# Ledger of designs, part 2: VH-VL binders against q9h9l3

Target 1, 176 residues: q9h9l3
Amino acid sequence: PRKMVAIDCEMVGTGPKGHVSSLARCSIVNYNGDVLYDEYILPPCHIVDYRTRWSGIRKQHMVNATPFKIARGQILKILTGKIVVGHAIHNDFKALQYFHPKSLTRDTSHIPPLNRKADCPENATMSLKHLTKKLLNRDIQVGKSGHSSVEDAQATMELYKLVEVEWEEHLARNPP

## First folded at step 1 (VH-VL)

Design A2d (framework fv_amlenetug)
Fold by OpenDDE, second read of step 2:
Structure A2d (fold): chain C 176 residues (1-176), chain A 120 residues (1-120), chain B 108 residues (1-108)
Amino acid sequence: as target 1 above (176 residues)
Amino acid sequence: EVQLLESGGGLVQTGGSLRLSCAASGFTFSDYAMTWVRQAPGKGLEWVSAISGSGDSTDYADSVKGRFTISRDNSQNTLYLQMNSLRAEDTAVYYCAKDFYSYGERFDYWGQGTLVTVSS
Amino acid sequence: EIVLTQSPGTLSLSPGERATLSCRASQSVSSDYLAWYQQKPGQAPRLLIYDASSRATGIPDRFSGSGSGTDFTLTISRLEPEDFAVYYCQQYDSSPYTFGQGTKVEIK
């Protein structure tokens, strides 16, 4: 079996009116929830909107932030060859300007058995916060200080573990 | 074709109760969360309450919490809204709405609504 | 709760003109969880845009959504007579799933 990691990224707004989502923090944890990577990342473009209330990113975090190109290299090195678990992970990959193989990707926002377990419509997209509360009885993303990407990555991994056996069997029979 | 038909609206006195119904057809009712949204005369839309497909999870706006109860009968393909302790500000057209892709979050189908008028 | 403020309150335009409607959130809307609805007099709302920029089924190409964070825009590239209505934005980032107060697009 392949090693699994969970990833969560925080984005800031760049480009005109800050509508472009640029990577500003990335956290990666292993199967046990141990932090493998957690860095603030400096976007290549000027930050227009830190989106602090959501992202938790502030201007001071960018002072010694890792340049995007360097961070991207570090992150890709970690992800290569692994099963990558994330929530709405297409946003993370987009921000990373990287696309992990679909066969090695697990998106907890698109796992019907997970939704069913949470008493949600199987084909609906549910928030990480809602699933975490419902299935793990844990509150995440609380307060006004923004998200913790480490916390979110850990929660994502724990959620996936609840349905790992069933879902991996399903994927084996129905490869993407 | 998806169809939603609200009923049960009418005139009620302040402090009174009313029960709204929404008959659903054209889709697997139990697979989708359902939501009530209301609109006061000449005003905007207000999210009121949502319920999961199975009925085990519910959510309410603060303005109606403790007074309104959302429920469903999946064997009858019907959504309900029990409204107690009604107030003048509850006067509105009440719409039932089907979830598009998320739990009680966004709505691709709406009924035509039923008018609830609360008078003193 | 997340408060959505739409602007302008009323937009007076002629058929064939471009309409730009704004929706501003009191805080960032995560994952672009924002929808746009159209409502005509005496009718229920109709979903136009979801996830900030995805067009709902059956919605004409002249409707488009953009934005992220706290600022979102609905654009009607060329107004048709049937497009004169009230438009609402709605966030589904967090409960309560609030609506904007609406923008009325009326014929000039």
Scores: ipSAE 0.000, ipTM 0.537, lowest interface PAE 11.9, mean pLDDT 92
Fold by ESMFold2-Fast, scan of step 1:
Structure A2d (fold): chain C 176 residues (1-176), chain A 120 residues (1-120), chain B 108 residues (1-108)
Amino acid sequence: as target 1 above (176 residues)
Amino acid sequence: EVQLLESGGGLVQTGGSLRLSCAASGFTFSDYAMTWVRQAPGKGLEWVSAISGSGDSTDYADSVKGRFTISRDNSQNTLYLQMNSLRAEDTAVYYCAKDFYSYGERFDYWGQGTLVTVSS
Amino acid sequence: EIVLTQSPGTLSLSPGERATLSCRASQSVSSDYLAWYQQKPGQAPRLLIYDASSRATGIPDRFSGSGSGTDFTLTISRLEPEDFAVYYCQQYDSSPYTFGQGTKVEIK
């Protein structure tokens, strides 16, 4: 079996009217939930909107942040060759400017058995917060000061572990 | 103004090889992902391959994986598609398209296309 | 892969009429990562709508997009002669990027 990690990224707004999502924090945890990577990341473009309500990022976090190009290299070194778990993970890969193999990608927003266990329609996309409360009886993303990407990555891995055996069996029978 | 110009299409026999080029101008080429999309005669659009702005990350449709190679030369503002082991079903107009961003977005500009005909 | 199914295959209308085109996805498209393209005979496709509902630069306001999840719609409020073309939806939520089979809007 390949090694497995979970990832969660926080993005800030850059470009015209802050409409471009640029990577500003990345957290990666291993199968047991131990932190492998957690850094604030400085986008190459001017930050127009910190999106603090959701990202938890403030100007002070950018002072000693790792430049995007260096952070990206470090992150891709961790992800390459591993099964990567995330929630709506396309957004994370987009921020990283990275194409991870579909066969090694697990998106907890698109796993029908997981929605089934949460008593939700299999074709719906449920938020990480909702699935975590429903299935793990845990509140994440509490308050209005922003999300913890470490907490989100840990919750994402735990959610995947609930359906891992069933889903890996499904993927073996129905390769992507 | 953004311009994309494909070249290299033509008639080739089954099992042959062909390399397509796309010359880009009017934007900072290395900041944007690029893609190839094809259209068989009288059929719809099919995504073929994508490459990140830096060129270090690529993706392919299952139908061409192992036979086609996408690459780019950012110093020359040129995108390439190396096509090997061509099959009759690869016959199509091949479009070069600019991604809106450095990864995985809509295609905001397209070239005129270049016709590839694979005959037995 | 996400399969996109467009309907109807052909829509026969007169200038001035309203056109409504459907695009259904085999699984949910996250973050409304769905685009619509217009293709005229002998021409490359042109981006019309992105992120399900945002008009691309230079696109007239008679074109509008709506929908989320698995059900998306392109609406042309009053057809002009230049609007008779083939329309494709495309998702960019996950690789491989996929297109619908197209809807041809033709003169009645």
Scores: ipSAE 0.044, ipTM 0.670, lowest interface PAE 6.1, mean pLDDT 89

Design A2e (framework fv_amlenetug)
Fold by OpenDDE, second read of step 2:
Structure A2e (fold): chain C 176 residues (1-176), chain A 117 residues (1-117), chain B 108 residues (1-108)
Amino acid sequence: as target 1 above (176 residues)
Amino acid sequence: EVQLLESGGGLVQTGGSLRLSCAASGFTFSDYAMTWVRQAPGKGLEWVSAISGSGDSTDYADSVKGRFTISRDNSQNTLYLQMNSLRAEDTAVYYCAKEWLSGYDYWGQGTLVTVSS
Amino acid sequence: EIVLTQSPGTLSLSPGERATLSCRASQSVSSDYLAWYQQKPGQAPRLLIYDASSRATGIPDRFSGSGSGTDFTLTISRLEPEDFAVYYCQQYDSSPYTFGQGTKVEIK
């Protein structure tokens, strides 16, 4: 079996009116929830909107932030060859400007058994916060300090572990 | 402008081997996973294989697993498909395609592989 | 594997008419992982629709996608002469990333 990691990214707004989502923090944890990577990242473009309420990112975090190109290289080295778990992970990959093989990607926002376990419609897109509360009885993304990408990555991994066996079997029945 | 150009196709005997190439340009090649899709004459599309941007992760359809090897040279912006133990049912136009968030946004024009006894 | 069944097999229409193409999945597919392609004779496929309902860059607004779960639809509101081709749906929800068998839109 391949090694598994979970990823969560926080984005800030760049470009005109801050509508472009740019990577500002990335956290990666292993199967046990140990932090493999957690860095603030400096976008190549001027930050217009820190989106602090959601991202938790503040201007002070960017003072010594890792330049995007450097951070991306570091992150890609960690992800290479791994099964990557995330929630709505296409946003993370987009922000990273990197595309992992879909066969090695697990998106907890689209795992019907996970939604079923949470008494949610199988085809509905549920938030990480909702699933975490429902299935792990844990509150994440609370307070006014914004999200913690480490916490979110850990929660994502824990959620996946609840359905890992069933889902991996399902995927195995549909070999590439 | 994104461009993908396949080459290496041709006539080969059953049990033989071919190596396909796909030359890519117009984008940061190493940032994107690449895919091979094939189409038998007069038939539909079939996913064959995929490789990560770095080249360290690969995936194969059951129909080609153990016989085909996907690889890439990011320094040359080239995707490869080594095809061994070829069978008649491998006869097809082989397309290289660039992966995107939602499918394949760019395709080559394909290269024809004909396997005969 | 997820089997995508397209219907009809052939659709014979005249320019200016509305075309409705169906793609049915053997199991539920997220809309985020459903795409439509157009293929003309002797050409490579071209991405038309991604995320079930989003038009790819450069695709005319006469093309639209809809659907969720197991039922997806591609609609061409008014057929142009250049729209007569074969259309494929594809899911990339799970490996193998299967295609439908295609619908041929031909001129009546």
Scores: ipSAE 0.000, ipTM 0.534, lowest interface PAE 11.2, mean pLDDT 92
Fold by ESMFold2-Fast, scan of step 1:
Structure A2e (fold): chain C 176 residues (1-176), chain A 117 residues (1-117), chain B 108 residues (1-108)
Amino acid sequence: as target 1 above (176 residues)
Amino acid sequence: EVQLLESGGGLVQTGGSLRLSCAASGFTFSDYAMTWVRQAPGKGLEWVSAISGSGDSTDYADSVKGRFTISRDNSQNTLYLQMNSLRAEDTAVYYCAKEWLSGYDYWGQGTLVTVSS
Amino acid sequence: EIVLTQSPGTLSLSPGERATLSCRASQSVSSDYLAWYQQKPGQAPRLLIYDASSRATGIPDRFSGSGSGTDFTLTISRLEPEDFAVYYCQQYDSSPYTFGQGTKVEIK
């Protein structure tokens, strides 16, 4: 059926002083918002900074989490050949150490018609939280313990669907 | 060699708008959360707003919520603060800062915003 | 919001003396999520201590942080001329991330 999914990843800090962003959770939803994948992922390197305010990741989530190599294989199997929607999605692909074709990538942080609908400058980069509140009248990323990547992936797909027809027509006429 | 350079400050009337920019270099910008912190003349530091590395998540102090919007352009390594409905109490030097282990390890020089009637 | 109260407001000392600066939180700060910053006139703040007791890169050994829960201390064991500045504590346990009002360490 539809070959479009939305992804959102959470990263923690590894390497010297936690300067390296390593994958620690990934959520993938289908076109209708149904969860296809949602796992905590254990980085191969020691975690220096959990970045809990942003990631929602704590030490307990890493106990028996799926090892990076295994999780990466599962995730890539879902993404390969599909249109992948995300917000600032290049960060997710970097954490996955994965190249996804630009022709099959949709980044809701870089879609001018979406910003226009939100009464924002077309070339500005707006947060997922701001766009979701403005266009869907929904508050996401609420609470004190970090954010849900499932909620973020679902919101991202819904935002893309608001401009899907217009944007796909644009891309067909102006291939990336 | 980490460098943060703020711009966009100036004199603005009460009720007006202003957009601040912070140009970053010397680190992988998209890997780090960024913050705006302000300091009123002769006073202490006040946290204003923060944004995650990906730009997916934002947070605001109650004093600016609904009036200020933080955003970033990771392709241009630039952080922004859009300030609307400015008040006299928003007069301050505005610093951008890089987050590391939830503390701020690098700061810009600051840009002065003066709000008057 | 967690309110941080710093004391004293001003500390007048001579080079070579020990400085002890206090930061008290209105609520317990979890996991020692507390930082200390130094600010000199006309300059941006500089991170000294994070996680209550860990020195940031390039910070001299004379600076040390201690404490947990609601009571935190920054100690400068032997003041150097360049240490006369304003010092701020900051908590990052809960949003909004708040700063103390500052303690000015001035030359006697």
Scores: ipSAE 0.012, ipTM 0.552, lowest interface PAE 8.1, mean pLDDT 87

Design A2f (framework fv_amlenetug)
Fold by ESMFold2-Fast, scan of step 1:
Structure A2f (fold): chain C 176 residues (1-176), chain A 120 residues (1-120), chain B 108 residues (1-108)
Amino acid sequence: as target 1 above (176 residues)
Amino acid sequence: EVQLLESGGGLVQTGGSLRLSCAASGFTFSDYAMTWVRQAPGKGLEWVSAISGSGDSTDYADSVKGRFTISRDNSQNTLYLQMNSLRAEDTAVYYCAKVYYDSRWYFDLWGQGTLVTVSS
Amino acid sequence: EIVLTQSPGTLSLSPGERATLSCRASQSVSSDYLAWYQQKPGQAPRLLIYDASSRATGIPDRFSGSGSGTDFTLTISRLEPEDFAVYYCQQYDSSPYTFGQGTKVEIK
């Protein structure tokens, strides 16, 4: 089988009124949940809104952060040719300015069997925290000082593993 | 100008159909999930339906499931709500709203609303 | 579904006074996925607060949100004439994305 990784990115607000989401942290874990990458990333544009309560990003994290161009190169080397698991992953790929093949992409916010196991409508878009609580009986994103993208990436991988066999069979019969 | 503009509301008889439209401008429409929220006269807000930015995922309140269909045309920056088998209790102002992020469904931009009145 | 209960139903206050509005959830709201909206008669709702305490763009600093779990509060530190409106809380932890019934802040 192909190698599989899970990704979770944190974005800060740049551009007019902070409405543009720019990459500020990326965490990547392997199938077993081991960290392959975890860096704070310096956006090329002025940060208007750190979104700290959600992102956990503060000004001090930018001091030694990896510049976007360098971080992007490192991240894409890890993702290329692998099955990449994420939650609402389109936004992560957009922040990376990257196309990942749909055939190698797994979005835990768009897997009907996963929602069904959580007693949620199959086609609804559910939060990572909700699915993790319902299916893994684990609280993530606890507290008000920001969230861990490592914790989120690990939870995302574990959620996918709950439906992996069923979903991979579905994709083999119904290629994307 | 960043805005949402609803249209298509009006008076319709019970059992009838109506299609609402929401024209988006000033932002990249396909990047955002969209939702319909309604408000009956003198009542509070009730979430009705949502659709992901790509259009691949939809969700409905139980009260409208099987009768309403949400859809979008990203090439024309337009959101739709097809309403079938209308009931008196569907009478409300219908707002379209922009979802902040596909997994974070708070609504940061709202249209002005369009009134749907269902009578016998 | 998560039911949100707002209290009081109506607050009668004068300009310059502090308003404190409560929103209680029937079960814990994860990630503090709780927003507050302001609605004036004949107008669409306006986002004030998201993630329980983050102020939306353009919202004056007299508006603040707090709380976690099942108990959330919206505070308006010093009411301005334009702040007399109905306020709604909304959870986005799980579908259906439910709203509270509203608290009306009216002039005394």
Scores: ipSAE 0.000, ipTM 0.497, lowest interface PAE 13.7, mean pLDDT 87
Fold by OpenDDE, second read of step 2:
Structure A2f (fold): chain C 176 residues (1-176), chain A 120 residues (1-120), chain B 108 residues (1-108)
Amino acid sequence: as target 1 above (176 residues)
Amino acid sequence: EVQLLESGGGLVQTGGSLRLSCAASGFTFSDYAMTWVRQAPGKGLEWVSAISGSGDSTDYADSVKGRFTISRDNSQNTLYLQMNSLRAEDTAVYYCAKVYYDSRWYFDLWGQGTLVTVSS
Amino acid sequence: EIVLTQSPGTLSLSPGERATLSCRASQSVSSDYLAWYQQKPGQAPRLLIYDASSRATGIPDRFSGSGSGTDFTLTISRLEPEDFAVYYCQQYDSSPYTFGQGTKVEIK
């Protein structure tokens, strides 16, 4: 069986009016929730909106941030060959300008059994915060200081573990 | 023709109950999640509740949770909204709407709505 | 929840003019899961745009959507008389699914 990691990224706004989401922090944890990677990342383009309320990113975090190209290399080394778990993970991959194999990707925002367990419509997109509260009885993303990508990655992994057996069996019968 | 038709609206007193219905036709009803969206007079749109195609899972806005119950009868192609403990702020036109697709919760089909008036 | 704020509240224009409507999200809307609806008086909303920039079936090409992240725009390139209505944006990134408060496009 392949090793699993969970990933969560925080993005800032670049480009016109800051509508382009650029990677500014990435956190990766293993199956047990241990942090494998957690770095602030410097986008190649000028930051227009730090989105601090949500991202937790401030200007000061960018002073010694790891350049995007370097960070991307580091992150890809960790992800290569792994089953990667994330929530709405396509956004993380997009920000990384990276395409992970679909067969090795697990998106907790698109797992019907997980939603069912949380008494949510199977086809609904539920927030990580909501699922975490419902299924883990834990509050994440609390306060006004922004999200913790480590906390979010850990929560994502724990959520996946609740449905891992069922979902892996499903995927085995229905490969993407 | 693909259409949704709401019914059951009317005048009700505060604390009262009302049950809305939405009859669907022209598409495979059970294949799609359904939703209720309401609009207070002269105000904007507010999502109220949703139910999966099979009916096994439901979701509610915080404003109606514990008071409203969404359900469906796929054999009758009908969506329901049981509204209990009604409040003045529940006064609105209630629309039933079809969810477009799996994991894409925009609404591509709407009924004409039914008016619910809650008097104090 | 994701709060959507539309601007302006009212847009007064003449037929033939260009209309630009803004929808700003309190946080980034993932996958560009943003829709636009048109509502005329006494009618139900009608889907115009989905996925931020895709026109729904039967929608004229004078309607276009753009944007990503937190900033989205609906553009009507050349207003027709039938285009004067209220327009709502809606995100479907996550529950609860929320709408903007609406922009009224009225005849000047």
Scores: ipSAE 0.000, ipTM 0.530, lowest interface PAE 13.1, mean pLDDT 92

Design A2g (framework fv_amlenetug)
Fold by OpenDDE, second read of step 2:
Structure A2g (fold): chain C 176 residues (1-176), chain A 120 residues (1-120), chain B 108 residues (1-108)
Amino acid sequence: as target 1 above (176 residues)
Amino acid sequence: EVQLLESGGGLVQTGGSLRLSCAASGFTFSDYAMTWVRQAPGKGLEWVSAISGSGDSTDYADSVKGRFTISRDNSQNTLYLQMNSLRAEDTAVYYCAKDTRYSYGSFDYWGQGTLVTVSS
Amino acid sequence: EIVLTQSPGTLSLSPGERATLSCRASQSVSSDYLAWYQQKPGQAPRLLIYDASSRATGIPDRFSGSGSGTDFTLTISRLEPEDFAVYYCQQYDSSPYTFGQGTKVEIK
């Protein structure tokens, strides 16, 4: 079996009125929740909105932040060849301007057995916070200081582990 | 045809309690999450609380957490909202809404609403 | 929480004109997690668009949704008299599942 990692990214607003979401932090953890990568990332464009309340990103974090192109290379190196687990992961990949192979991607926001376990409609899209609370009895994204991408990545991995066996079997029978 | 009918609204004093009901018909009630949304007079919509099909999972807005309790009786096709420690800012029309099957938190059917007025 | 800001607050137009309503999110919202509602005075809201761009059952094709990330748009291609109402966007990406403050489309 391939190695698994979980990823979560935080974005800031760039472009006119800050409506463009640009990568400002990326966290990657392994199957056991160990942090493999956790860096602040400097977008190529001027930051208009740090979205601090949600992203946790502040100006001071950008002073020594890793340039986007460099960070992207580092991240891609970690992801290559692995099964990548994330929640609504298309947003993370979009921010990275990188799309992992679908066959090696696991999106916990679109796993029917996970929703069923959480007593939710199988085809519904549930938040990471809700699933984490329901299935792990853990509160994440608490407070107004912004999200912790490490915490979110770890939660995502733990959620996936709950349904890993049956979902991997399902995917084997029904490849994307 | 899907129908949702709220009841239980009325005038209550600050600190008081009220229990809202929503009678549902026209769909398999237990298959869908249900949600309460409220609207203060002349104001916008505010998400209040949601409950899973079986009733085992609930969620609340911070503004009502610890004071409101959402529940359901699937044998009666009824959704409830127990409101305790009511405040003036809880004054609103309360709507029950049916969640869509394919997404949580979007609502394809709404009741007519029931007015809750909290006075000091 | 994700804050949704709608603009403009009020949109004054004549029947037959094109209406463009904006909904801006304080953080990125997947295009699958954004809905639009119409509300007329004294009535409950009505779902227009879900998943950012999918029309709900029975909704005329003059209504369309677009956008992704933090910027979403509801377009009414040609306003009918019955379209003058308040419109709300709503995200269901994360709890609390917040609404925008609304845009009133009124007759000029």
Scores: ipSAE 0.000, ipTM 0.529, lowest interface PAE 13.6, mean pLDDT 92
Fold by ESMFold2-Fast, scan of step 1:
Structure A2g (fold): chain C 176 residues (1-176), chain A 120 residues (1-120), chain B 108 residues (1-108)
Amino acid sequence: as target 1 above (176 residues)
Amino acid sequence: EVQLLESGGGLVQTGGSLRLSCAASGFTFSDYAMTWVRQAPGKGLEWVSAISGSGDSTDYADSVKGRFTISRDNSQNTLYLQMNSLRAEDTAVYYCAKDTRYSYGSFDYWGQGTLVTVSS
Amino acid sequence: EIVLTQSPGTLSLSPGERATLSCRASQSVSSDYLAWYQQKPGQAPRLLIYDASSRATGIPDRFSGSGSGTDFTLTISRLEPEDFAVYYCQQYDSSPYTFGQGTKVEIK
């Protein structure tokens, strides 16, 4: 409910040959999938690789993008004190230069019951696209224009809701 | 209000080194990418190098890559260009310029320029 | 890299006349990421136009920019004495940033 949100970030390549991942878009949705935040974010570093096929980010999106320092402040206000759901979420937190308490973090790429429901090895890291297709019968990340971080955040929340009761009980018995 | 003041130019021998400085005031320095643009006597403008607001990302024109290093000190509001292995072709007025936005690529404020003369 | 070619190299005009300056790119400039600068002798460049058609702060309305893709134009509707200068276009669609070679607008 009110205390749970899902996040998905898009990164672009900065630094030598574009190997460094820098935040360029962030989407946050509430428990019901309603958008709370969705902004293009301007990295403090020169963008050398937009990674458009995956990120969906193009140079045009940077024209009115929110500067990283401002966007980070806005995002952290939404995340602080809430349960935050994401897929491979450590990458999102790293791009935000942010530490979120492990007890309030839910990573759908590391929830064994979710993999089990998808007929996948419990300790394998499965893609969001695969889990969403297998468990929600929905195709995401289709086409050649890159991913929608709103779509990804919504799918991530829906995936978590499939295992929420059993996983919260597990965490209560085995605090992180 | 916005001011950019270049310094450090002068006469230097081929193969020598020189460090340019640009003192910035009137804006939040760390929020803007900064650039160096040069102009040889009687010639047009040539982009040289750019640096992100945080200073952790840099970019260079092919003609100076490996010889020039751009850096910044956000605590002192100062931009630098370290020029090594100077060639006669590097002779130019060097301008410090502020990016229009965060890392937009158009430049809304320019310094007065500092002349670098490389003699062979 | 994107090469910008300006034409003509020199425009000889009188005050009150209309000046039209062209900038042609060797490949398409996305999202109109093209700027125009004015430079007077002994001075730093001054930003006139950004995003192909947006006038920078303090720039008189006689200056206008237009175009997209590979063909861009700077127009000065009625030349004032202070407008006789060299004009440069610049693209910021891709690194490295590049400038045109300049067009000199001189008094007839």
Scores: ipSAE 0.006, ipTM 0.497, lowest interface PAE 12.7, mean pLDDT 87

